VHH binders against q9c0h5r722to879. Designs and how they scored, part 6

Target 1, 158 residues: q9c0h5r722to879
Amino acid sequence: WSSESIKKPMIVTSDRHVKKEACELFKLIQMYMGDRRAKADPLHVALEVATKGWSVQGLRDELYIQLCRQTTENFRLESLARGWELMAICLAFFPPTPKFHSYLEGYIYRHMDPVNDTKGVAISTYAKYCYHKLQKAALTGAKKGLKKPNVEEIRHAK

## First folded at step 1 (VHH)

Design s51 (framework vhh_sonelokimab_d1)
Fold by ESMFold2-Fast, scan of step 1:
Structure s51 (fold): chain B 158 residues (1-158), chain A 120 residues (1-120)
Amino acid sequence: as target 1 above (158 residues)
Amino acid sequence: DVQLVESGGGLVQPGGSLRLSCAASGRTFSYYAVGWFRQAPGKEREFIGAISGSGGSTYYAVSEKGRFTISRDNSKNTLYLQMNSLRPEDTAVYYCAAEPFYDSELYDYWGQGTLVTVSS
C-alpha cells in the first residue's frame, strides 16, 4: 500500500502511452479508495477506472497489480474495503491476461480464509466474490467479448 | 456535499434496546459503505460495524457481534444501528461515518454524534 504517486508502471512496458495511463490510473485508484482528493463522486471515479482498463488492453494487468498493491498491508479500513470493491467492479468488465490470471487468482485465493478478516473489513467475503467474478470474466472474455462499462452496471457490480 | 446527522440517543435501562438513525443528505449515499463508531468519555473512538453501499455485506467488531445490527434504507438515505441487551459500558456518543475520500476538499463524513446513556 502507498499514499504517494507513482512515476512509472509496476509492470515493465516500453509503450509510452501505457506508462502515462498507468500513472493516471494509480491516482484514480487512490481517489476511489479515499487515499487522494477527488472532485468527482466515487461512482464516476470507478467508471473512469473501469473504462480505462476496458479501452486500453495493455493496462489491464497493471490495473490489477495496482489493486493488489493497494490491498496489501493496508491498515486504513475504509480504503482497504474500497480497494476490494474496485477489484470486483473491474472484474465485472474485463479479466487480466491469461499470463497474469494465475497470479491474480492466487492473490485473491489467499484472502478467502476468514483469518484475513480485520475488525473493520470482511476481506474473505470480498475475496470470495472477486474470485467468482474473476472466473466468470475469464470465461466471458473468451466467448462473447467484453461489454463497455456503464454507471448502472457498476452499481450492480459491488 | 454529504452531511450525516445521528439521532435516536437517550437514556435507557440496562438490558433495554435502542435504535439509532443516521440521516444522509446528498445523492450519493448508496455509493458509500457506511459504519458506526462510538466514543466513551476519556476513551479512544472504537469501531462497531459497517455495511456496504448495497446493504449486501455487513461486518461487526467481535465485541458487538450478536447484540448490534446495522441496516440501511437507501430510499430514505438512512443508516440504522439496532442495539439490544444494552449494558452500562455501552454508554458513549455514537457516530456514523461514510467511507471518506482522504484529504477530500468536501470531507465531512462524520456526524455530530448522539449520546446513549445506559444507567439505572
Scores: ipSAE 0.000, ipTM 0.114, lowest interface PAE 17.2, mean pLDDT 74

Design s52 (framework vhh_sonelokimab_d1)
Fold by ESMFold2-Fast, scan of step 1:
Structure s52 (fold): chain B 158 residues (1-158), chain A 124 residues (1-124)
Amino acid sequence: as target 1 above (158 residues)
Amino acid sequence: DVQLVESGGGLVQPGGSLRLSCAASGLTFSSYAVGWFRQAPGKEREFIGAISWSGGSTYYAVSEKGRFTISRDNSKNTLYLQMNSLRPEDTAVYYCAADTPEFLEYFTSEYDYWGQGTLVTVSS
C-alpha cells in the first residue's frame, strides 16, 4: 500500500503511452479508495478506472497489480474495502491477460480464508466475490468479447 | 428441472401490506443465498434484498427504508418478502432469485435461477 504517486509503472514497459496512463491510473485508484482528493464522485472515478483498463489493453495487468499493491498491508480500513470493491468492478468488464491470470487468481485465493479478515473489513467475502468474477470475466472475454464500462453496471457491481 | 414460483401478488390499497412467497422445486434453498428483485414499468430490474443460505445475514437496498423484511423457511423450501406501508411507487413485478452460498451478486444477470415474477399493484 502507498499514499504517494508513482513515477513509473509497476510492470516494466518501454511504451510511453502505457507509462503515462499507468501513472494516471494509479492516481484514479487512490481517488476511488479515498487516499487522494477527487473532483468527481467515487462512481465516476470508478467509471474512469474501468474505461482505461477496457480501452487500453496494455494497462489491464498493470491495473490489477496496482490494486494488489493497494490492498496489501493497507492499514486504512475504508481504503482497503474500497480497493477490493474496485477490483470487483474492474473484473466485471475485463480479465487480466492469460499470462497474469494465475498470479491474480492466487492473490485473490490467498485472501479467501477468514483469517485474513481485519476488524471492520470482511476481506474473505470480497475475495470470494472477486474470485468468481475473475473466472466469469475470463470466460466472457474468450467467448463474447468485452463490453464497454458504463455507470449503470458499475453501480450494480458495487 | 429447476423452478422458482412466486405467489402472493395482487391489488392492494396504499398503506396496505402484502406477503410474497417463493417456492422452489428441483433446488434446495438451504444451499443457496436467495433474494428479491422488482421491475416497475419502463424501469430496469432493481435489487430489493437477500438472505444468506444459513439465514444469518440479511441485505437490503437503501430504497426500502425498513418497510420490507425478507425471511426464509428451509423446512418448506420457501422464501418470503413481507411488504408494509405500500405506496403506488411499489407497483412492479416482483421476482425471487437464487445464487451461490458463498456470496451475493446484486446484478440481475449474475443470479443462477429466477422465478417468472408476480405482479403487485398498489392502487386505490
Scores: ipSAE 0.000, ipTM 0.099, lowest interface PAE 19.7, mean pLDDT 75

Design s53 (framework vhh_sonelokimab_d1)
Fold by ESMFold2-Fast, scan of step 1:
Structure s53 (fold): chain B 158 residues (1-158), chain A 124 residues (1-124)
Amino acid sequence: as target 1 above (158 residues)
Amino acid sequence: DVQLVESGGGLVQPGGSLRLSCAASGRTFSDYAVGWFRQAPGKEREFIGAISYSGGSTYYAVSEKGRFTISRDNSKNTLYLQMNSLRPEDTAVYYCAAKDYLGEWSESYEYDYWGQGTLVTVSS
């Protein structure tokens, strides 16, 4: 977990556009989680995150690894809960690549045990939900992601 | 580009409380995450806690959870550390430090700007 912006993507890429988008994505994730001042309401911040991952296929794995980082050793309960919400939202619209699937699956799986729960945040419940959504998204298709994100579906994806 | 000056250190009894201040000079304090570190004689510099540029996020070392509270006032360019239930092992020089948007905030090598430190002695 980090409260600061990144200057480079967590996954190495030579694409200049993907590098810039990855850094902007990290700021949006922090805004949704309450770790950075938001210039829009949370629902619209989530819409922008989901839309970037949906439209820029090269960002999908980067987006999920950023969420894994922001939910690791995060002791701000509010931020931690929002991070898991955002992962669930993104998994409603696109899976990671097959190459990254096993890593994300393992990360989510290890959080499914109730021993991971803290006062006020049922991490195991979020993780179980994300695990099921990950498997469904992977089965539905990975080539172009799923249907374009919209506000109503984001509201229901939580 | 900031300069940092700590104040508030001194001698306190075990179980006592102390509040440290860190005054920043320069235009850019509100652009930085800022944190507190300490160094006891013969030991490595140890992370205590940090606060994001807005004050919206705080992170504490696990060993100090609940005893120490970090806060900031960007209108006064000041960082604070409230220390409660002090123990002899809390005796150290306490440093405030500032970092830009890069890297992990619990790592001392990520911080670019450091104060000179203020000594806190916890002794009966």
Scores: ipSAE 0.000, ipTM 0.105, lowest interface PAE 18.5, mean pLDDT 77

Design s54 (framework vhh_sonelokimab_d1)
Fold by ESMFold2-Fast, scan of step 1:
Structure s54 (fold): chain B 158 residues (1-158), chain A 125 residues (1-125)
Amino acid sequence: as target 1 above (158 residues)
Amino acid sequence: DVQLVESGGGLVQPGGSLRLSCAASGRTFSSYAVGWFRQAPGKEREFIGAISGSGGSTYYAVSEKGRFTISRDNSKNTLYLQMNSLRPEDTAVYYCAARDEFYGLSWDESEYDYWGQGTLVTVSS
């Protein structure tokens, strides 16, 4: 978990554009989670996050690793809940790469035990939902292709 | 660096079977994850499936009925697509594509660096 900006992506990349977009993406994630002042309401911030991940394929694994970081050792209950919501939203539109799938699956799986629940946040419930979304996204993305994010689908993904 | 050449395309009757081959040239074919894609007239390019460099993992996109099977023979530097119970809707140019095994399997055509020229499959009576 971090309240500060990042200077470089969490996943090593030589692409200058991907590096810049990764840093901007991290700020948007913090805005959605309430850890940084938002430019717009949460729904539109979520749309911007989903649209960046959808349009910049090189950002998809970076986006998921950033969400994993922001949901690890996060003691701000509202921020923690929003981080899991944003993971579910993104999984409605695109999966991680197959190489990253096992890592993200393992991360989500270890949070499905109710022992992970804290006062006010049912992490196990969010994790179970994200697990099902991840499996569906991987299957759907391969068979039907990825549909561009829109506000109505974001409302239904929460 | 790898070069890919598809072969085995042609005219097949509905219900028939066809096996496509993709021959790779260059050393270390096993260091590449390889996929099959197709493009039908008037449609976008569609992912069919991919196989890891070792052949130990596969990832499929085409058909709820399991009609297509991907395999490879690294000793022959060759990738295969076995196509069964072919339908007119399967008419397309079929492409093989390669990416570095380090990055794993992908359904996304933009993540593949090396492409064959394609082989035409026509399913018609």
Scores: ipSAE 0.000, ipTM 0.105, lowest interface PAE 18.4, mean pLDDT 77

Design s55 (framework vhh_7qbe_3)
Fold by ESMFold2-Fast, scan of step 1:
Structure s55 (fold): chain B 158 residues (1-158), chain A 119 residues (1-119)
Amino acid sequence: as target 1 above (158 residues)
Amino acid sequence: QLQLVESGGGLVQAGGSLRLSCTASGRTYAMGWFRQGPGKEREFVASISGSGGSTYYADSVKGRFTISRDNAKNTLYLQMNSLKSEDTAVYYCAADRYSFEWTPEYDYWGKGTRVTVSS
């Protein structure tokens, strides 16, 4: 977990555009989680996060690794819950690449044990929900392609 | 882990009534009934929130079926009235231990109870 801005992506990339988008994405994630001031309401912040991941395919794995970081050793209960919620929202629209799938699956799976629950946040319940969404997104993306995010779908996913 | 046991299935004439029960071995939140008829895929019938304050029904059963629960007994019910031959199916109880606002994930299932409607 971090309250600061990042200076470079967590996943190495040679694409300058992806590097810039990764840093902006991290700020949006912090805004959604309540760890950074936002001008827009949370629903529209979530829409921007989901739209960036959908539009910039090279950003999808970076998005998920940033969410994994922000849900690791996060002792701010509201922020922690919002981080898992944002992961579920993003998984409603796109999976990570097949190369990253096993890592994300393992991360989510490790949190499905109730021993991970903190006072006030049932992490295991969020993780189980995200696990199901991940498997569905991977299957849907392979068969049908991916639908563009919209406010109504995000509201429904929450 | 969590066990669900359905009961109350049987043979009934068209226009008749039947009441199904499902007993859980522990606490549940959202619960529902699903059914699978001969040669068909499993379909949603009805669901109920953990508190019992919200209920949802498939269009095919609206006005005829009533879902209810008794949390003190960890038991879910489905009151089936005005039964039709199309209601012939194996009825499954499903449970989710989630209390969150988003759509329930039904991770626990019973083995089913058979309902045959003859005409």
Scores: ipSAE 0.000, ipTM 0.109, lowest interface PAE 16.8, mean pLDDT 78

Design s56 (framework vhh_7qbe_3)
Fold by ESMFold2-Fast, scan of step 1:
Structure s56 (fold): chain B 158 residues (1-158), chain A 119 residues (1-119)
Amino acid sequence: as target 1 above (158 residues)
Amino acid sequence: QLQLVESGGGLVQAGGSLRLSCTASGFTYAMGWFRQGPGKEREFVASISWSGGSTYYADSVKGRFTISRDNAKNTLYLQMNSLKSEDTAVYYCAAGDYLYESSFEYDYWGKGTRVTVSS
């Protein structure tokens, strides 16, 4: 977990466009989680995050690793809950790559035990929901392709 | 419904500069500029994400044009420098949920503003 901006992507890349996008993505994630000031409402911030991951395939794994970082050892309860909520929203629209799938699946699975619950945040409940969404997103992406995000679907995915 | 209104077009001498504006009636993730020259298909010019953190440019305008936006005013800008006769076109503002170069992926369009570069 970090309250500051990143200076480089968490996943190493030589593509300078992807590097710039990854840094902007992190700021949007912090805005959604309440760790950075935002001028737009949370639904529209979530729409930009989801649309960026959907449209820029090279960012999908970076998005998920950033969310894993922001939900690890995060002691700010509202921020923690929003991070898991954003993960669920993104998983409604696209999976990570097959290479990253096992890592993300393991991360989510480790949080499904109620021992991970803190006062005020039922992490195990968020994790179970995300686990289910991950499996469905992977299956849907392999068979049908992925629908583009919109505000209406984001409200439903929460 | 979302509406887009362009302004700032006109006649400019080669080597000159011009700034186009486009005001949107509401929120959109992606905004962009497309242009259509005489006898040509509509082509991509530049696009920008809501945060301004992601920008794309057509190779023909990179280094000469700068796209920017003011979200408080829902206004998109295109600063055009070092204009060439090949830049003569009707410039269209476009809005949508995706940062694509394809005009097919944009949901909302303005009526266009005409830019003529002499000589």
Scores: ipSAE 0.000, ipTM 0.120, lowest interface PAE 18.1, mean pLDDT 78

Design s57 (framework vhh_7qbe_3)
Fold by ESMFold2-Fast, scan of step 1:
Structure s57 (fold): chain B 158 residues (1-158), chain A 120 residues (1-120)
Amino acid sequence: as target 1 above (158 residues)
Amino acid sequence: QLQLVESGGGLVQAGGSLRLSCTASGRTYAMGWFRQGPGKEREFVASISGSGGSTYYADSVKGRFTISRDNAKNTLYLQMNSLKSEDTAVYYCAADEGLYWSDLYEYDYWGKGTRVTVSS
């Protein structure tokens, strides 16, 4: 977990556009989680995050690693819950690449044990939901085209 | 142009130990170890940040393997304990131009590998 801005993507890339988008994405994630002043309401911030990952294919793994970082050793309970919620929202629209799938799957699986639950945040419940969404997204993305994110679907993704 | 050279591979009995080394021709930042077993795809093993302050391990090696580095010598290490036949692979050293560690396959520089065979 970090409260500061990033100057480089967590995944190294030579693509100038991806580098710029990755840094802006991190700010949006912090806004959604309540760790940075938001420019818009949470649903519209989440829509921008999901739309960036959907439209910029090279950004998808970066998005998930940033979420893993922001949900690791995060002692701000509301921020932690929002981070898991945002992961679930993104997994409703696109999976990570096959190369990153096993890493993200392992990360989520480790949090499915109720021992990870804190007062006010049922991390194991979020993790089980994200695990299911990850498997479905990987399967659906292989069989069908991915749908563009919209506010209504984000609202229902919980 | 950065060059990476791995060493320390060999034949070892199950339950034994080996230490792999990777020497870089110049300064490195984030580094990692990957492996490829017979008939398998290349997989992540461990990674370490430029300062050595942060490490990450694949679940299959946690508690058995330790990644470390000596920046003064431009050398990366992998201490492998309690080796299993499933650990048989060619082990590759990878280096990143970025400061952030990663268990992803997108590293800037790669060594040619060192072979580790664990007898059953």
Scores: ipSAE 0.000, ipTM 0.098, lowest interface PAE 16.9, mean pLDDT 78

Design s58 (framework vhh_7qbe_3)
Fold by ESMFold2-Fast, scan of step 1:
Structure s58 (fold): chain B 158 residues (1-158), chain A 121 residues (1-121)
Amino acid sequence: as target 1 above (158 residues)
Amino acid sequence: QLQLVESGGGLVQAGGSLRLSCTASGSDYAMGWFRQGPGKEREFVASISWSGGSTYYADSVKGRFTISRDNAKNTLYLQMNSLKSEDTAVYYCAAETDFYELLSSYEYDYWGKGTRVTVSS
């Protein structure tokens, strides 16, 4: 977990546009989680995060690794809950790449045990929900193609 | 395999109340109610998150219907008040059941067989 901005992506990339987008994405994630002053309401911040990942395919793995970082050793309970919530929202619209799927699946799986629950945050409940969304997103993307994010569906993904 | 069994349908007079139940073989998923009137497509009625902390309603039923769940009993409920003739439909229970075992050619969404609700006048 980090309260600071990032200066480079967590996943190495040679694409200058993806590097810039990755840094802006991290700020949006912090805004949704309440760790950075927001320019818009949380629902519209979540829409921007989901739209960015949907539209910029090269950003999807970076988005998920940033969420994994922000949900690791995060002792700010409201922020922790919002981070898992945002992961579920993003998984409603797009999976990570097939190459990154096993890493994200393993990360989520490790948190499904109730021993991970803290006072006030049922991490295992969020993790189980995210696990189901991950499998659905991977399958749906392979069969039908991915749907564009919208505010109405984000409300239902929470 | 997830099985959903609806109950509680029947004939009721306009302005009356009815409670539908749906028993599931597992309940760590988001669940909801849909309905299909004669000659119409299935339409969304209400949904509830896995934790029960979030509920969503179609505009046509908001303020009249209440969705709830009892995870200990693996049961979903729909309390229907102030029923109107327009509420006449077959009501279906649905669950989001995207298990890894379903990464095959089988259906991803499981639906109950439905329970019929007929509202007089």
Scores: ipSAE 0.000, ipTM 0.110, lowest interface PAE 19.3, mean pLDDT 75

Design s59 (framework vhh_7qbe_3)
Fold by ESMFold2-Fast, scan of step 1:
Structure s59 (fold): chain B 158 residues (1-158), chain A 122 residues (1-122)
Amino acid sequence: as target 1 above (158 residues)
Amino acid sequence: QLQLVESGGGLVQAGGSLRLSCTASGRTFSMGWFRQGPGKEREFVASISGSGGSTYYADSVKGRFTISRDNAKNTLYLQMNSLKSEDTAVYYCAADSYPFTEDLWSSEYDYWGKGTRVTVSS
């Protein structure tokens, strides 16, 4: 978990556009989670995150690793819950690459144990939902991450 | 099982005001109002956190509608001012089952009322 901005992507990339987008994506994730001042309401911030990951395929693994980082050792309960909700939203629209799938699957699986539940946040419930969404997204193999993100789908996805 | 009962709907003249209430049979957490007008999909109107400290409004009602709650009475309110013909709809009360879910962006509510009809005449 980090309250600071990032200067470089968490996953190495040679694409300069992807590097810049990764840094902006991290700010949007912090805005959705309530860890950074938002220019828009959370629903529209989530739409921007999902649209960015859907439209820029090179960002998908970076997006998921950033969410894993922001849900690790995060003791701010509202932020932690929003991080897991945002992961569920993104998994409704696009999977990670096959290379990253096993890592993300293992991360989510580790959080399915109720011992991870904190006062006010049922992490195991979020993790089980995310696990299901990840497997469904990988199984369908849908191009363009199932469908283009929109406000109603985002409401349904979380 | 939690039950939600809406009241206060009716016929009102354009420019008028109306107050909707929703009484819950037990403790509620995040709550919201939704509406479905003739020939339209169900749309979000407003939401309020369990404590009442946070509220969120659809752009179409911002500045005209006010959501509030009285937790001692297990009651949610929607004060509707400056009503327009476009506000004609069945209004639904909704409640979330989990206190950890922020209601500001949620439309995945577990409990729903049967709705109360609001008709705005010109």
Scores: ipSAE 0.000, ipTM 0.117, lowest interface PAE 17.4, mean pLDDT 77

Design s60 (framework vhh_7qbe_3)
Fold by ESMFold2-Fast, scan of step 1:
Structure s60 (fold): chain B 158 residues (1-158), chain A 122 residues (1-122)
Amino acid sequence: as target 1 above (158 residues)
Amino acid sequence: QLQLVESGGGLVQAGGSLRLSCTASGFTYAMGWFRQGPGKEREFVASISGSGGSTYYADSVKGRFTISRDNAKNTLYLQMNSLKSEDTAVYYCAATPDEFLYYLSPSEYDYWGKGTRVTVSS
């Protein structure tokens, strides 16, 4: 977990456009989680995060890694809960690449045990939901292609 | 201040094995191994969580290298098997600011050793 801006992506890339988008994405994630001042309501910040991941395929693994980072050793309970919410929202619209799927699956699976629950945050419940969404997104993306994010679906994905 | 000291480098023939060690002066969170070959920038090799329960590897070393740690000794290890000429590099150990394994860039690490040289011949 970090309260500061990133200067470069967590996944190494030579694409300058992807590098800039990854840094902007991290600010949006911090805004949704309440760790950075937001100019829009959380629902519309989530829409922007989901839309960036949907439209820029090269950002999808970076987005999930940033969410894993922000949900690791995060002692701010409201921020931690919002990070897991945002993971669930993104998984409603797109999976990570097959290369990253097994890591993200393992990360989520490790949090499904109730011993991970913190006072006020049911991490295991979020993780079980995210696990289900990940499997569904991977299957749907392979068969039909991915639908564009919208506000109503984000409202229900939480 | 945290100090990291690498050891175990040397000259080895292709197909051989080496074990690198890195001793820390105190407790560390996640740690990683990086390497820098002639005329190249430092690249990620492997990382391990503070507990030792989780590991991550670069594709170029998967199945050949094993990262491990002994927290009682504050020591990190890299077991290198089936060495190739392209593994020739100075190997550095590094300590992270937290438990995150996917810091693949050198700039994300707080502390570094001075490196140990590995040369793989013929």
Scores: ipSAE 0.000, ipTM 0.144, lowest interface PAE 14.1, mean pLDDT 80

Design s61 (framework vhh_7qbe_3)
Fold by ESMFold2-Fast, scan of step 1:
Structure s61 (fold): chain B 158 residues (1-158), chain A 120 residues (1-120)
Amino acid sequence: as target 1 above (158 residues)
Amino acid sequence: QLQLVESGGGLVQAGGSLRLSCTASGRDYAMGWFRQGPGKEREFVASISWSGGSTYYADSVKGRFTISRDNAKNTLYLQMNSLKSEDTAVYYCAAEYGSGSYFLDEYDYWGKGTRVTVSS
């Protein structure tokens, strides 16, 4: 978990556009989680996050790694809950690449045990929901291709 | 690198209207308009998110100016109505990777500006 801006992506890349987008994506994630001042309501911040991940394929693994970082050792309960909610929203629209699927699946799986629950945040419940969404996203992406995010789909993905 | 080109500036009488345009060489950016009047620092005017779902306005222009975008044309617009002499400035188009902002230092890409003069 971090309250600061990042200077480079968490996943090494030589693409300058992906590097810049990754740093801006981190700011949007912090805005949704309440760790940075927001310039829009949470629904529209989530739409921007989902739209960036959908439109820039090179950002998808970076997005999920950033969410994993922001939900690890996060002692701000409202922020922690929002981080898991944002993961569920993103998984409604795109999976990570096959290279990172097993990592994300393992991360989510280890949080499905109720021992991970804190007072006020049922992490195991969020993790079970995210696990289900991950499997659906992987199947949809492999078979049909991915649909562009929209406000109504985001509202239903929460 | 993203290139931004403003157009539509000119001389207009107080109470008149003018529409500014900004063409971008790329997509998927939040965008804004800033202005700098004679002897003043650069100030925020309006911004719009990438999706067009969120807009923000400076109090001095709210109700008179409208920001909009046409993503199919990669073009940003500022419709300026009920112009006042205080609106005289060079107007700059700006872009950032993000959701839009009031804050000048969050914008990474800037046009060269287009001059607007409002005469009495």
Scores: ipSAE 0.000, ipTM 0.106, lowest interface PAE 18.5, mean pLDDT 77

Design s62 (framework vhh_7qbe_3)
Fold by ESMFold2-Fast, scan of step 1:
Structure s62 (fold): chain B 158 residues (1-158), chain A 121 residues (1-121)
Amino acid sequence: as target 1 above (158 residues)
Amino acid sequence: QLQLVESGGGLVQAGGSLRLSCTASGFDYAMGWFRQGPGKEREFVASISGSGGSTYYADSVKGRFTISRDNAKNTLYLQMNSLKSEDTAVYYCAADTPEWLEYFTSEYDYWGKGTRVTVSS
């Protein structure tokens, strides 16, 4: 978990555009989670996050690793819940790459035990939902292609 | 628990029409029609919300097919008009518990056995 801006992507990349987008993406994630001031409502911030991940394939793994970081040792309950919501929202539109799938699956899986629940946030419930969405996204993306994010789907994904 | 039974399939000439029905047991669900033609993957045809207030169609069937439901009878319908040879397929009824409509096969939890539609050309 970090309240600061990132200076470079968490995943190594040689693409200049991806590096710049990764840093802007982190600001949007913080805005959705309430850790950074935002002028737009959370629904539209989530739409921008999902749209960036959908449109820039090279950002997808970076997005998920940033969400894993922001949901690790995060003791701000509202921020923690929002981070898991945003992960579920993104998984409604695109999976990570096959290389990153096992890492993300393992991360989500180890949070499915109710022992991870804190007062005010049922992390295990969010993790179970995200696990289900991850498996569906991976299967759907392989067979049917990925649908473009939209506000109504985001509203229902949380 | 939830059983879906399709009916209404058959042989029809190009330009003709058929009405498919799917009778469900149990509670109302968001429901859809999917089809699988010879040598093709199963594809989305149409979906309808539990209330019937929202409907969605594949571009290939827009203007020709109409999805509807009778919740008092737990029955889903697909009215197929202006049938083309490429509409030849096994048609499957599907049901899902999520509140939003899905376009993907993997999102539906319950499936019927299918009913065959053959359009002669």
Scores: ipSAE 0.000, ipTM 0.103, lowest interface PAE 18.5, mean pLDDT 76

